# VHH binders against p49116, part 42

Target 1, 238 residues: p49116
Amino acid sequence: EGPLLSDTHVTFKLTMPSPMPEYLNVHYICESASRLLFLSMHWARSIPAFQALGQDCNTSLVRACWNELFTLGLAQCAQVMSLSTILAAIVNHLQNSIQEDKLSGDRIKQVMEHIWKLQEFCNSMAKLDIDGYEYAYLKAIVLFSPDHPGLTSTSQIEKFQEKAQMELQDYVQKTYSEDTYRLARILVRLPALRLMSSNITEELFFTGLIGNVSIDSIIPYILKMETAEYNGQITGAS

## First folded at step 20 (VHH)

Design pa142
Fold by OpenDDE, second read of step 21:
Structure pa142 (fold): chain B 238 residues (1-238), chain A 119 residues (1-119)
Amino acid sequence: as target 1 above (238 residues)
Amino acid sequence: DVQLVESGGGLVQAGGSLRLSCAASGFRFSEYGMYWGRQAPGKGREWVSGISGDSSYTAYESSVEGRFTISRDNAKNTLYLQMNNLKPEDTALYYCATYEYSGRPEDYWGQGTQVTVSS
């Protein structure tokens, strides 16, 4: 077998909606997030190992890890997205809800804590100066996680995850030979992803576009979306 | 329209071998992954084996790993499943399915071919 990932899988270019509004509105935020989500899922589709798994398994994997993939994508695309500005805007929009007494104190705390966790995670990744290859492998490790409940073919998934881990190890050893513990520092960040609520992420980034529709429910449609259709959307030609 | 037609099934004794074929049409075959599934009597459909569009990666359900081999001929738009050391528990209707992405929610699979393994 060849490598799990190729150079083509390292490329992860997010195109932001244009034009950017003077004030970031909910629509802009949701559109940006949707593009990132689509990019992440189509990235997964492009991996031959992913293609080799069954349709149900593929869908289940993405359903299980979309929040983690999305978060890694946020970290990777933080500069292009102006993530700090987006998060600030989200907080600002939440203040309106707070003033209208639409949220309980506990919920407000929970949401704010989630935003903090997102920011901290992205900051930590920036501090580590994670490169495109490392992000690709981390996403692959997250994607091929066999420990999610309800998954089938866990043995095969585990093999792919191990391959991703090995390739990451080899890459880090080759590229950052002077940093003996870089691999460990990178991998130790992954647990933070699972501390983040997918529900809250969905609420913060996607409510404005999908309304009452869940990310879980649209994942099969996104995965089946034509590449041309996706490209049309990101270029505004759709 | 996507069409998948399976063949090669039959009755075989335990320890025997079969080779299934799936003729595909109606989509860019080489660009998409393919997989075999099966449905045993009284059971739901289960994934058996998959292969990437370029054949660079294959995957197997744990119970068939080492016994089954999935392959494809993109020039012939055909998917194969070599089944060796067949067991009674492998008895099922085997169907071919595609990972063709069309923006539609439906999956595509054939009518299936019956594999029966006797003790």
Scores: ipSAE 0.797, ipTM 0.904, lowest interface PAE 0.5, mean pLDDT 91

Design pa144
Fold by OpenDDE, fold request of step 23:
Structure pa144 (fold): chain B 238 residues (1-238), chain A 119 residues (1-119)
Amino acid sequence: as target 1 above (238 residues)
Amino acid sequence: DVQLVESGGGLVQAGGSLRLSCAASGFRFSEYGMYWGRQAPGKGREWVSGISGDSSYTAYANSVEGRFTISRDNAKNTLYLQMNNLKPEDTALYYCATYEYSGRPEDYWGQGTQVTVSS
């Protein structure tokens, strides 16, 4: 078998909606998030190892890890997205809801903590100066996680994850030979992803587009969607 | 229109071998992953094996690992499944499917080819 990832999988270019409005409204945020989500899932399906797994398995994997993939994508695309500005806008919108007494105190706390965790994670990744290869491998490791409940073919998934880990290790050793502990520093960031609520992420970034439809329910459609349909999907949902 | 036509099934004794073929048309075959599934009587569809578009990666269900081999010939738009050391529990209707992206969540399936393994 060849390498799990190729240079084509390192490329992860997010195109933002244009023009950027002076005031970041809910639609802009949701559209931006949707583009990132689509990009992340289509990235996954471009991996030969992913293609070798059955549709049910692929769908289950993505359902299990979409929030983690999305979050890694946020970190990777933070500058292009102006993530800090987006998060600030989300907070502002949340404040409006607070003023209208639509949220309980506990819920407000949960949401604000989630936003904080997102920001902290992205900041931590920026501090580590994670490159495109490292992001690709991290996403692969997250994608091919065999420890999610209900997965089939866990042995095969584990094999692919191990391959991703090995290739990352080799890359880091080759590229950052003078930094002996870089791999460890990178990998220890992964647990933070699983502390983040997919439900809250969905609410913050996708409520304006999908309404009562869950990300879980649309994943099969996204995976089968043509890349050219990005704009159509966003327009139809808004 | 996407078309998948399976062949090569039949009756075989336990321990025997069969080679299934799937002729594909109506899409860019080499650009998409392919896989085999099967459905035994009274059971749901089960994933058996998959292969990437470029044939660089293959995957197998635990129940067939080491016995079955998936391959493809992109020049002929054909998917294969070599089945060795067949067991009665392998008896099923075997389907070929594609990962072709058409916007609908359901994969394309052929009509299937029957494999029966006798004791």
Scores: ipSAE 0.795, ipTM 0.906, lowest interface PAE 0.5, mean pLDDT 91
Fold by OpenDDE, second read of step 21:
Formats: C-alpha cells, sequence, structure tokens
Structure pa144 (fold): chain B 238 residues (1-238), chain A 119 residues (1-119)
C-alpha cells in the first residue's frame, strides 16, 4: 500500500475570520477556534487510512484526540492566528470571571496553568521549527493512537500509527540528515499534549460559540459536514 | 438518494467461504470510503472492514483480520467482501455502508444479507 500521507495532507491553511475586531472578543476567538477544529477534523477525513476505518472508530478516535489535534493546530497556526494575542485576550476575559468571584482559587490556578502549558507547548514547537510535513505526521501519530480507552480495531490503528512514525522517520532522515536526533526531539514533545485537559481547552476556546454543547457531541456532525459547506462558511460572511 | 443493496449471503459450514457484494447508487461512489458491518443475533452492530475511496487503504476488525478481504470496483459502483475460513461467530446480518458526507452523523447502509455459519 502507498504512503499514509501525501503532499496534499501537508497543506494546512487556516483562514481567520474577517474582519478582525479592534479588540479580540469571545466570539472572534471561538470562531477562530471553530475553524481550526473543523480544519483539523476535515484534514483527518482526507487521509485514506482514516477513510478506511469505520465511522464509529473514526468518531472514537477523533473524540479521543481532538484536543491534541487542536493543540497541534494551534502550534502550527500560531502566527496566522496571533495565538499569543488570543491567549492574552482569553486571560483578560477570564479576569472578569475572577472579579465576579465565579471561580474558585483552585480553578483559576488550573485554568491559568493550562494556558501556560498551551503557550509553552506552542513555543517549544516554534523553537524546534517544525515544518508542515512534520506537523502532518505528528497529527497522524496522534490521530491513530491505539492506546485510548474503549477503542476497537486497535491492531489496525496501531499499524497506521506505525506507518506514520516510519514515514516521519524517513522524512526527517532525508530532510534533516545533519540533525541525528531531530526525530527524538520532535516525538518527545507529544507527551505534553496528554497533559492538557480537553475540558479546559473547550471552556477557553469554545464556550462563547457552542454554549453548553460539548465538542464531543458535535464531532460526528463536523466529521459529516460537507467540505463545500465548510469552505462556503470560511469564505462567506464571517 | 443513496441506495445500498447487499447480496451473496447464505448458509456455509465452518471453514467455508462466501463473497458478499454491495451495489451502490445515488452518490459519487469513488469519492467516498465504504465499509462492511454486521449484526449478530442479540448483539449490536459492529464494524467489520473498510476501504478508502481510491482503494489505497483497507482496514479490518481484529476478529476478521487475515480471513476477510474487502475490495471495490468503482467502475461498477460495487463493494465486495471475501470471507474465508468462516467461523460460527461470524454468523450475522452483513450490511454495507458509506462515508458519504451529508452533515448528519449517521451513515447510509443497506438492508443487509444474512450469513450463517454452521459448526
Amino acid sequence: as target 1 above (238 residues)
Amino acid sequence: DVQLVESGGGLVQAGGSLRLSCAASGFRFSEYGMYWGRQAPGKGREWVSGISGDSSYTAYANSVEGRFTISRDNAKNTLYLQMNNLKPEDTALYYCATYEYSGRPEDYWGQGTQVTVSS
């Protein structure tokens, strides 16, 4: 069988909402995050190996790793998104909740630590100067993770993950032959993704858009969304 | 409208073989992944095998890997499932389904074809 990923899977272009407001508001942040989420999931759909897995498995995989995919997407699109500015805005909005005494001290700490971890992860990826191919393979490795609870067909998932890893290895060896330990440096960043709470990520980036609806509950709809419809949304109004 | 019609099921002895077919219509067949599922008596639906639109990738459930082979003929809008070394636990109603994207979370699937494996 052919490569797990092709050049078409390397392209990962996020289109930000327009126009950008003078001050980043919750709606702009949530819309931006939503577009990234949709892009990430539709990216997954474009992978033949993913397409070959059953719908239940696909849904389960995405439910298990959407936070990791999203975070990798944040890192990859950090410049286009002005992620540092978005995070600062999120913190500022959070201050309102703090002032209103709506959050416990422990919760505030937890949320702030999460933001810190997100920023640190993205900074670390920037420092490594991860390219589009490497991001694509990392996302594939994260997507085809067989170690999530409740997954079926784990043998097949593992095979796809191994293929992603092998292709990444080959790519790094070919492209960065002078850097013997680049692969290891890249892969060692993945565990940091597992330290991040999907619930907190959802709260920070999506609450203003989806309200009390969970990302978990809308994943099947996103995965079934027509690509043309998605493209129309990003090129149309807002 | 999407339509899927399965055929090829029947009664077979353990260790035997069957080949299922699924005739598809109402969508751009070659652009979408397809898969087989099955429902055994008293059990829920389970995924059996899938294939990408371009046939470049196939996938199998752990329980059927090495015994079943999924394939497709995009010119005929037909999906196939070759089942070898059948076991009694493979007894089920087998159905084909598509990954056609419509904005709804549910897949499209046919009425199914019965496969019965005797001991």
Scores: ipSAE 0.793, ipTM 0.908, lowest interface PAE 0.5, mean pLDDT 91
Fold by OpenDDE, fold request of step 23:
Order: sequence, then structure tokens, then C-alpha cells
Structure pa144 (fold): chain B 238 residues (1-238), chain A 119 residues (1-119)
Amino acid sequence: as target 1 above (238 residues)
Amino acid sequence: DVQLVESGGGLVQAGGSLRLSCAASGFRFSEYGMYWGRQAPGKGREWVSGISGDSSYTAYANSVEGRFTISRDNAKNTLYLQMNNLKPEDTALYYCATYEYSGRPEDYWGQGTQVTVSS
């Protein structure tokens, strides 16, 4: 078998909606998030190993890990997204909801903690100065996680994950040979992803666009979206 | 329109072999992953094996791993499934499917080819 990932999988360029509004409204935030989500899903589609799995398995994998992939994407694209500004805007919108008594105290706490965890994770990744290759492999490791409930063909998934891990190890050893413990430092960040609620992420970033529709339910549609259609969306073409 | 036509099925004895073919048309064959599924009587559709667009990766269900081999010829727009050491439990209607991205959430399936393995 060839490598799990190629140089083409390293490229992960997010294009933000234009123009950027003076005030980051819910629509802008949701559109930005949607573009990142689509980019992440289509990135997964581009992996040959992913293509080799059936739709049911692929859909199940993405359903299981979309929040983790999305979060890694946030970290990777934090600068181009002005993520801190987006998160601040989200908090601001949340404050409005609080004033309108739309949320319980417990829910407010959960949401604020989630935002904090997102910010901290992204900051931690920035401090590690994770490069594009490392992000690609981390996303692959997350994507091909065999330990999610309800998955079929877990043996095959595990093999793909191992391949991703091995390639990451080789890359880090080759590229950062002077930093003996870099691989370990990178991998220990992964558990933080699973501490984050997909439901809260969905509510914060996607409620304005999908309404009552869940990310879970639209994943098959995203995965089947035409590349040309996606590209048109990125360029602003309708 | 996406078209998938399976062939090569038949009746074989346990331990025998068959080679299935799937002729594909209506989409950019080499750009998409392909896979085989099957449906046994009284059961739902089951994923059997898949292959990437460039053939660099293959995958198999646990029940067929080591016995079945998936391959493709992109020049001929054809998908293959070599089935060795067939077992009665392999009896099913075998479908070819594409991971073609047409904006529809469902996979495209052919009409299938019947594989019957006698004990």
C-alpha cells in the first residue's frame, strides 16, 4: 500500500466569506463554520483509504468524529478565521440570549466552559506550532478511530489509523529530529478533543444556518456534495 | 445517469471460486471509490469490500477478508471481485456501488448478480 496521506492532503486552505461585516453576525459565523466543516469533510473524502470504505462506514466515522475534525480545523485555521474574534462574537450573542432568559444558569456555564476549552485547545496547538503535515496526520488519526460505538469493520479502520500514526511518527522524526519528544507532545493533545461536546459546538457555530436540522443528519449530504458546487460556494458564486 | 451492471455470479460448490465484474458508466469512474455489497435472503445489505479511485487502498469486511480480492480497471471502467474459498453463507445478491458525489446521500447500486454457494 502507498502512503495514507500525500502532499495533496496537507493543503487545507479555508476561504472566509467576503466581505467581512463590521459586526460579526450569526450568519457570518455560521457561514464561516460551514465552510470549515465542508472543507474538513471533503478533505476526508480525498483520502484513498476513506474512499475504500463503504458509505455506511464512512458516514459513521464522520458522524462520530466531525466535532473533533472541526475543532482541529478551527485550530489550524485560527489565524485566517480570526477565531478569537469569532468566539468573542459568539459570547456576545450568548449574552443577549442570557438577558432574554433563554438559557438556564447551568446551560450558560456549560456553553462558556466549552468556548473556553475551544480557545485553550487552539492556543495550545498554536504554542506547539503544529505544521500542515502534522495537522493532516492528526486529522487522519481522529478520522480513523475504531473505538467509537456502533462502527463496523473496526479492524480495517484500526489499520488505517495505525498507518496514520506511523506516518506521523516518521514525519516528525525526519522533520524535527532534534526534538525527541515532539511526537508525544502532539499526540497528548488528542484527548482534549473528546472532552468537547458536539452538541454545544453545533449550537454555537451552526444554529443560524441549519435551524432544527442536525449536523448528524446533513453529513451524508455534505459528503456527497459536488466538488464544483463546493468550489462555487468558496468563491462566492451562486 | 450513473449505470452499474454486475455480472459473473452463478452457482458454485463450497470451496469454489467466482469472479464478479461491474461495468460502470455515467460518471468519472477513476475519481471515485467503488465497493461491493451483498444482500442475503431475509437480511439487509452488507458491505463486502471497497477500493479507492486510484486502487492504492482496499478494504474488506471481516467475513471475507483473506478470501475476497477487490480490484479495478479504470481504463475499462470496470470493478472486479475475486471470490475464493466460497462458503454457503456467502450466498447473496451481490451489488456494485459507487461513491460518486452527485449531491444525493444514497449510493448508486446496480441490479446485482446472484451468487449461490451450495454446501
Scores: ipSAE 0.742, ipTM 0.885, lowest interface PAE 0.5, mean pLDDT 90
Fold by OpenDDE, fold request of step 23:
Structure pa144 (fold): chain B 238 residues (1-238), chain A 119 residues (1-119)
Amino acid sequence: as target 1 above (238 residues)
Amino acid sequence: DVQLVESGGGLVQAGGSLRLSCAASGFRFSEYGMYWGRQAPGKGREWVSGISGDSSYTAYANSVEGRFTISRDNAKNTLYLQMNNLKPEDTALYYCATYEYSGRPEDYWGQGTQVTVSS
């Protein structure tokens, strides 16, 4: 059996909407996020191991981990996205909602904490100076996670996850031989992804484009879309 | 137009073997993952086995792992399923399907071939 990932899976290039507005509006943020989401899912479907799983399983996996993949994508593409600026803009928009009493105090706290967690996670990844290979393997590890409820073929999923972990280990050992504990430092960041609410992420990044349609419901469509279509707006399930 | 045509089904005794084939046309066969599914009487569709476009990876349902082998010949646009040590519970209509990405959420599948395993 060949490697889980190839060099082609290392490239992860996000194209931002153009032109960039002077002030980041909700539409720009949502469009940028949508492109990242599409890129992440299309990245997943380019993995042979992913192709080998059933359609239902593939859909279930992506439904279970899209938030984690998206977050890793945010971290990886933080510079090209100007993530700090995007998050600041989101906070600014949130302030308007607060002023209009659209959110409860508890909800405001949850959302603000979520934004903080996103920023901290991305900062931590930047501090570790994670490279493209490491990101690819981390994404594979979260993609092939067998511990989500309702999954079928968990044994096979676990096998693929282990393969991803092993390849990451080998890569880190080879590339960063002088840093014995780099692998551990990288892997201990993964739990932070599970602390992030997919619902809040969806609300912050996608409400402007998908309306009342959930990311969960459109995942099958995204997976079936042509790559060129991810430059367009998410229109929802049809 | 995507076309999938299954063949190779039939009646076999428990412990026997069958080899299913799926002839594919209407899409870039080698670029897409393929899989076998089955539907037993009174039951829903069940995923059986899958294979990547380049054949580098295969996957199996727990119920058939170690007994079934999926393979493909991209030059012939054909998907195969070697079924060994067949059991009565393997009785079903077997269909092949593709992950062809054309904007539709559903996979493409054929009409199926009947496999009946007698006790």
Scores: ipSAE 0.785, ipTM 0.901, lowest interface PAE 0.5, mean pLDDT 91
Fold by ESMFold2, fold request of step 23:
Structure pa144 (fold): chain B 238 residues (1-238), chain A 119 residues (1-119)
Amino acid sequence: as target 1 above (238 residues)
Amino acid sequence: DVQLVESGGGLVQAGGSLRLSCAASGFRFSEYGMYWGRQAPGKGREWVSGISGDSSYTAYANSVEGRFTISRDNAKNTLYLQMNNLKPEDTALYYCATYEYSGRPEDYWGQGTQVTVSS
């Protein structure tokens, strides 16, 4: 077998809706997040190893890890998205909701804790200067997780994850040969992704989609979407 | 229109071999992953093996790994399944399918070719 990822899988270019509103509203945040989600799903389905596992396995893998992929995408694209500005606008909205008594205090506490965890994760990744190749391999490690319940072909999934880990190791050793501990620093950041709640991610970034539908329920349709429609969703030019 | 036509099935003695073919048309064959599935009497459909569009990756169900080999010829728009050391448990209707990205949630399937393995 060849390499798990090629150079085409490193390209991960997010474009933002323009112009940026003076006050960031639900529409702008949801459009920005939707572009990232579709970019992430397009990336996943372009991987040959993913294509070989079958549609039921593909759907199960993505349902289990979409929030982790999305969170890695947020970290990778934090500057382009002006993520700190988006999160600040969300925090200000939540504080207004407290004053207007629109949300329970317990829910607001959960959401604020999630925002702080997300900010900490993104800051730690930025401090390490994670590059595009490293992000691509980290996403592959997250995607090919054999631990999720209900998966079939777990031995094949595990072998693909091990290959992603080996290729990341080879890349880091070659590219950052003077930094002996870089691989270890990168890998110890991954457990933080399991702390991210998909339900809260949907509330923060996807409230404006369509009523009460969850990202989990639309994954099968997103994965089967025509490439031209994908490109429209990624750029907002559908 | 997507069309998938399987062939190469038949009656074979346990321990024998067969090579299945799937002729594909109506889509850009090399751009899509393909897979073989089977349906045994009294059972639902079972995924057997898959292959990426460029053939760089293959995957197999545990029940067939080491005995079956999936391949494709993108110049001929044909998918293959080489089945060796066949067992009675492999008796099933075998069908090919594509992961074609048409916006439909269902894969396209062929009609299938019967494989019967006798003791």
Scores: ipSAE 0.445, ipTM 0.783, lowest interface PAE 2.4, mean pLDDT 85

Design pa144
Fold by ESMFold2, fold request of step 23:
Structure pa144 (fold): chain B 238 residues (1-238), chain A 119 residues (1-119)
Amino acid sequence: as target 1 above (238 residues)
Amino acid sequence: DVQLVESGGGLVQAGGSLRLSCAASGFRFSEYGMYWGRQAPGKGREWVSGISGDSSYTAYANSVEGRFTISRDNAKNTLYLQMNNLKPEDTALYYCATYEYSGRPEDYWGQGTQVTVSS
């Protein structure tokens, strides 16, 4: 077997909707997030190890980890997306909802805590200056997680995750040879991804595009989307 | 139309070997992962082994790892399963399958080839 990821899996270029609106709105935020989601799904299904596991396993893996992949994508693309500006706009809308008595105080607190956790995660990744190779392998480690409920091919998934971990270790040791603990610092940040709520991610980023249908329910269709249609969803050309 | 035709099944003694073939047509074979599944009498379908489009990666169910080898010949649009050290519990209808990126979640599969392993 060759390396788990090739150079095509390291490139992760997000293009933002055009034209940029004068004021950020739910439509722009949802389109931007949708492009990132489809970019992430296209990335996952292009991996040969992923292809070898079969569709039922692929669907189960992505259902279990799509929010973690999306969050890693947010961190990787935070500058391109102007993520801090998007989150500030969302906070302003939440403040308006308080003034209009539209949401409960518990819900608003829950959403604000999620936003804070997301900002802290992205800041921690930026502080460590995670590069494109490191992001690609972190996404692979998250994707090939054998511990999710309902998985049937766990031994094969564990083997692929171990390969991703070994290749990340080899990359970090060769590229950052003077930073003995870089790998440990990177891996310690991953548990924060499990704290991210997929329901809140959908509310923050996907309300206008997905509506009442959860991303979990559309995963099988996204993974089977024709390549030309996929490229249209990633770039907004269709 | 996608068409998958399995062959190579038969009756074999425990400990024996068989080589299954799956002839594929109606899609760009090399661009998609392929897998073998099986269905024993009275049981649900079980994923057996898969292979990436470029053959760079393979995966196996625990019950067959070390005994079965999946391969493909993209020039001939053919998927193979070499089955060694066969056991009575390997008795099943074996089918090949693929997913084509058609926007539908279901896979395409063939009608299958029967493998019967006697003790």
Scores: ipSAE 0.496, ipTM 0.811, lowest interface PAE 2.1, mean pLDDT 85
Fold by ESMFold2, fold request of step 23:
Structure pa144 (fold): chain B 238 residues (1-238), chain A 119 residues (1-119)
Amino acid sequence: as target 1 above (238 residues)
Amino acid sequence: DVQLVESGGGLVQAGGSLRLSCAASGFRFSEYGMYWGRQAPGKGREWVSGISGDSSYTAYANSVEGRFTISRDNAKNTLYLQMNNLKPEDTALYYCATYEYSGRPEDYWGQGTQVTVSS
């Protein structure tokens, strides 16, 4: 067996709907998020180790980790997406809801805490200057998580995760040889992904989806969709 | 469109070997992962083994690891399963499948090839 990832898996180029509106709206945010989700799932499907697993396993893995992959994608693409601007607009909207005699503390507190956690995660990744190879291996570690309930091929998934961890370690030691603790600092950021709520991610970024369908339910369709088919739907040429 | 035709099944004694083949057409074979599955009488479908498009990665169910070997020949558009040290519990209809993303991946299998292992 060769390397888990090749250079094609390091490239992660998000294209945004153009142009960004003067006033942020749910349609722009949802389209931007949908593009990131599509890119993340098709990134996963391009990995030879992922291709070697069965389709039921593929769907189960992505259902279990899509929010973590999406969150890594947000951190990696934060500048391209203008994520800080998006989050600031959401915070202002929530603050207006608080002042407007609406004392629903539980949900608003949950959403504000989630936004704070997301900002802290993205800031910590930016401060460490996580590069494209490191992001690719972190995404692979998250994707090949053997400890999710309902998985059947756990021994093979564990082997792939261990290979991703080994290759990340080798890359960091070689590329950042004078920073002895870089790997440890990178890995300590991963638990924060487990704190991200898929329910709140859907509310923040996917409210504009037709029919209020959860991301879990559309994952099999996204995994089957060809890039040309997706682009045809968003351009109106199909 | 996509066509998958399995062959090589038969009757063998426990401890014996068989080599299954799957002839594929109607898609760019080398670009897609391929899988073997099986269905025993009265049981649901079970994923057995998979292989990446370029053969760089293989994966096996625990029940067959060490005994079965998946391979492919992209020049011949053919998928193989070498089955060694066969056990009666390996008795099943074996089918190949592909994750052809523009279609119905769960619907693209052949009729299968029967493997029967006697004690």
Scores: ipSAE 0.444, ipTM 0.783, lowest interface PAE 2.4, mean pLDDT 84

Design pa21
Fold by OpenDDE, second read of step 21:
Structure pa21 (fold): chain B 238 residues (1-238), chain A 119 residues (1-119)
Amino acid sequence: as target 1 above (238 residues)
Amino acid sequence: DVQLVESGGGLVQAGGSLRLSCAASGFRFSEYGMYWGRQAPGKGREWVSGISGDSSYTAYADSVEGRFTISRDNAKNTLYLQMNNLKPEDTALYYCATYGYSGRPEDYWGQGTQVTVSS
């Protein structure tokens, strides 16, 4: 077998909606998030190892890790997205909801903590100066996680994850030979992804666009759509 | 329209071998991953084995790992499944499948070919 990832999998270019509004409204945020989500899932689809897994397994994997993939995508595309501005806008919108007394104190705390965690994670990744290869491998490690409940063929998934880890290790060793502990520093960031609620992420980034439709329910559709169709939609919207 | 036609099934004794074929048409075969599934009597459909579009990667269910081999000939638009050391529990209707096409949410699979393994 060849490498799990190739140079083609390193490319991860997010195209933002145009034009950018003066005021970041909910629609702009949701559209931006949706594009990132679609990009992330189609990235996964482009991996031969992922293609080799059955539809059910693929769907299950993405359902299990979409929040983590999305978060890694946020970190990777933070500059292009102006993530800090988006998060600030989200907080402002949330404050309006608070004033309307639509949320409990506990819920407000949870949401604010989640936003903080997202921001901190992205900042930490920026501080580490994670490159495109490292992001690709991290996403692969997250994608091929065998420890999610309800997965089948966990042995095969584990093998792919191990391969991703090994390739990351080799890459880091080769590229950052003077930084002996870089791999460890990178990998220890992954647990933070598991602390983030997919429900809250969905609420913050997608509620304005998909309404009551869950990300979980649309994942099969996203995975089955043609990349060309998606790209056409992006270009048409610009 | 996407069409998948399986063949090669039959009756075989435990420990025997079969080779299944799946003829594909109606889509860019080489651009899509393909997989075999099966449905045993009284059970739901289960994934058996998959292969990437470029054949660079294969995957197997734990139950068939080491016994089955998936392959494809993109020039012939054909998917294969070599089944060795067959067991009675492998008895099922075997079908080939691919992901949805043109943004459609449905999967595509054939009518299947029956594999029966006797004790």
Scores: ipSAE 0.796, ipTM 0.908, lowest interface PAE 0.5, mean pLDDT 91

Design pa46
Fold by OpenDDE, second read of step 21:
Structure pa46 (fold): chain B 238 residues (1-238), chain A 119 residues (1-119)
Amino acid sequence: as target 1 above (238 residues)
Amino acid sequence: DVQLVESGGGLVQAGGSLRLSCAASGFRFSEYGMYWGRQAPGKGREWVSGISGDSSYTAYADSVEGRFTISRDNAKNTLYLQMNNLKPEDTALYYCATYEYSGKPEDYWGQGTQVTVSS
């Protein structure tokens, strides 16, 4: 059995919508987020170990971890996305909602805290200077998480996760031999992903595009989408 | 159009073995993962085993791990399932399915082949 990930899985290039508007609007934000989401899910599809799991299991895994994958993607693509600017724009849009008294005080607090958590997480990843290989392995560890409720074949999933962890360990040891505790520092960031609400993420990044449709409900369609079709859409939008 | 045709099922005693085959057509077989599922009487469909397009990775349900072996011959567009140490609880209609991505939400699977394990 070969490596879980190859160099092809390290590549994670997000193409932003063009042109960038003078003022970031909800549509631009949602389109950008959607591209990242699609990229993340198609990345998962490209992993042979993922291909070896059943269709239902694949869907269940992605449903369980899409928010975490998306967040890791945000961190990884923060510069390309101008994430800080996007988040600022989101906050500005939220202020309009606040002024219209559409949100309760508690909800506002929750949303703002979520944005803060996203910012902090991405900043922490930037400070650690996580490279493409490390991101790929972290995403794999998150993807093949056996501890989500309702999953089948958890033993197999766990094996894949362990393999991802071992390969990450080997990579870090090889690449960052002078930093003895780098692996630990990287892995301890993962729990922060579990603290983030998928619902709030969905509301912040996707409501303007998908309306009342949930990310959960479209995941099977995204996973079934041809890469060529996706790329064609990106090219057409460029 | 995607077409999958299963064969190799039959009646076998507990502890016995069977080898299932699935002939695939209508898509680029080697580019997609394949999997076996089964449906026991009165139960829903369940995933049994899967294999990546390049055969580099295989996966098994916990219930069949160590007993079943999935493989494929991309030159023949054929998927296989070697089933050893069969148990009565393995009795089911076995079907093969593809991970072919067409932009459609539909899954593609065959008509199935019946496996019956007697005690």
Scores: ipSAE 0.732, ipTM 0.883, lowest interface PAE 0.5, mean pLDDT 91

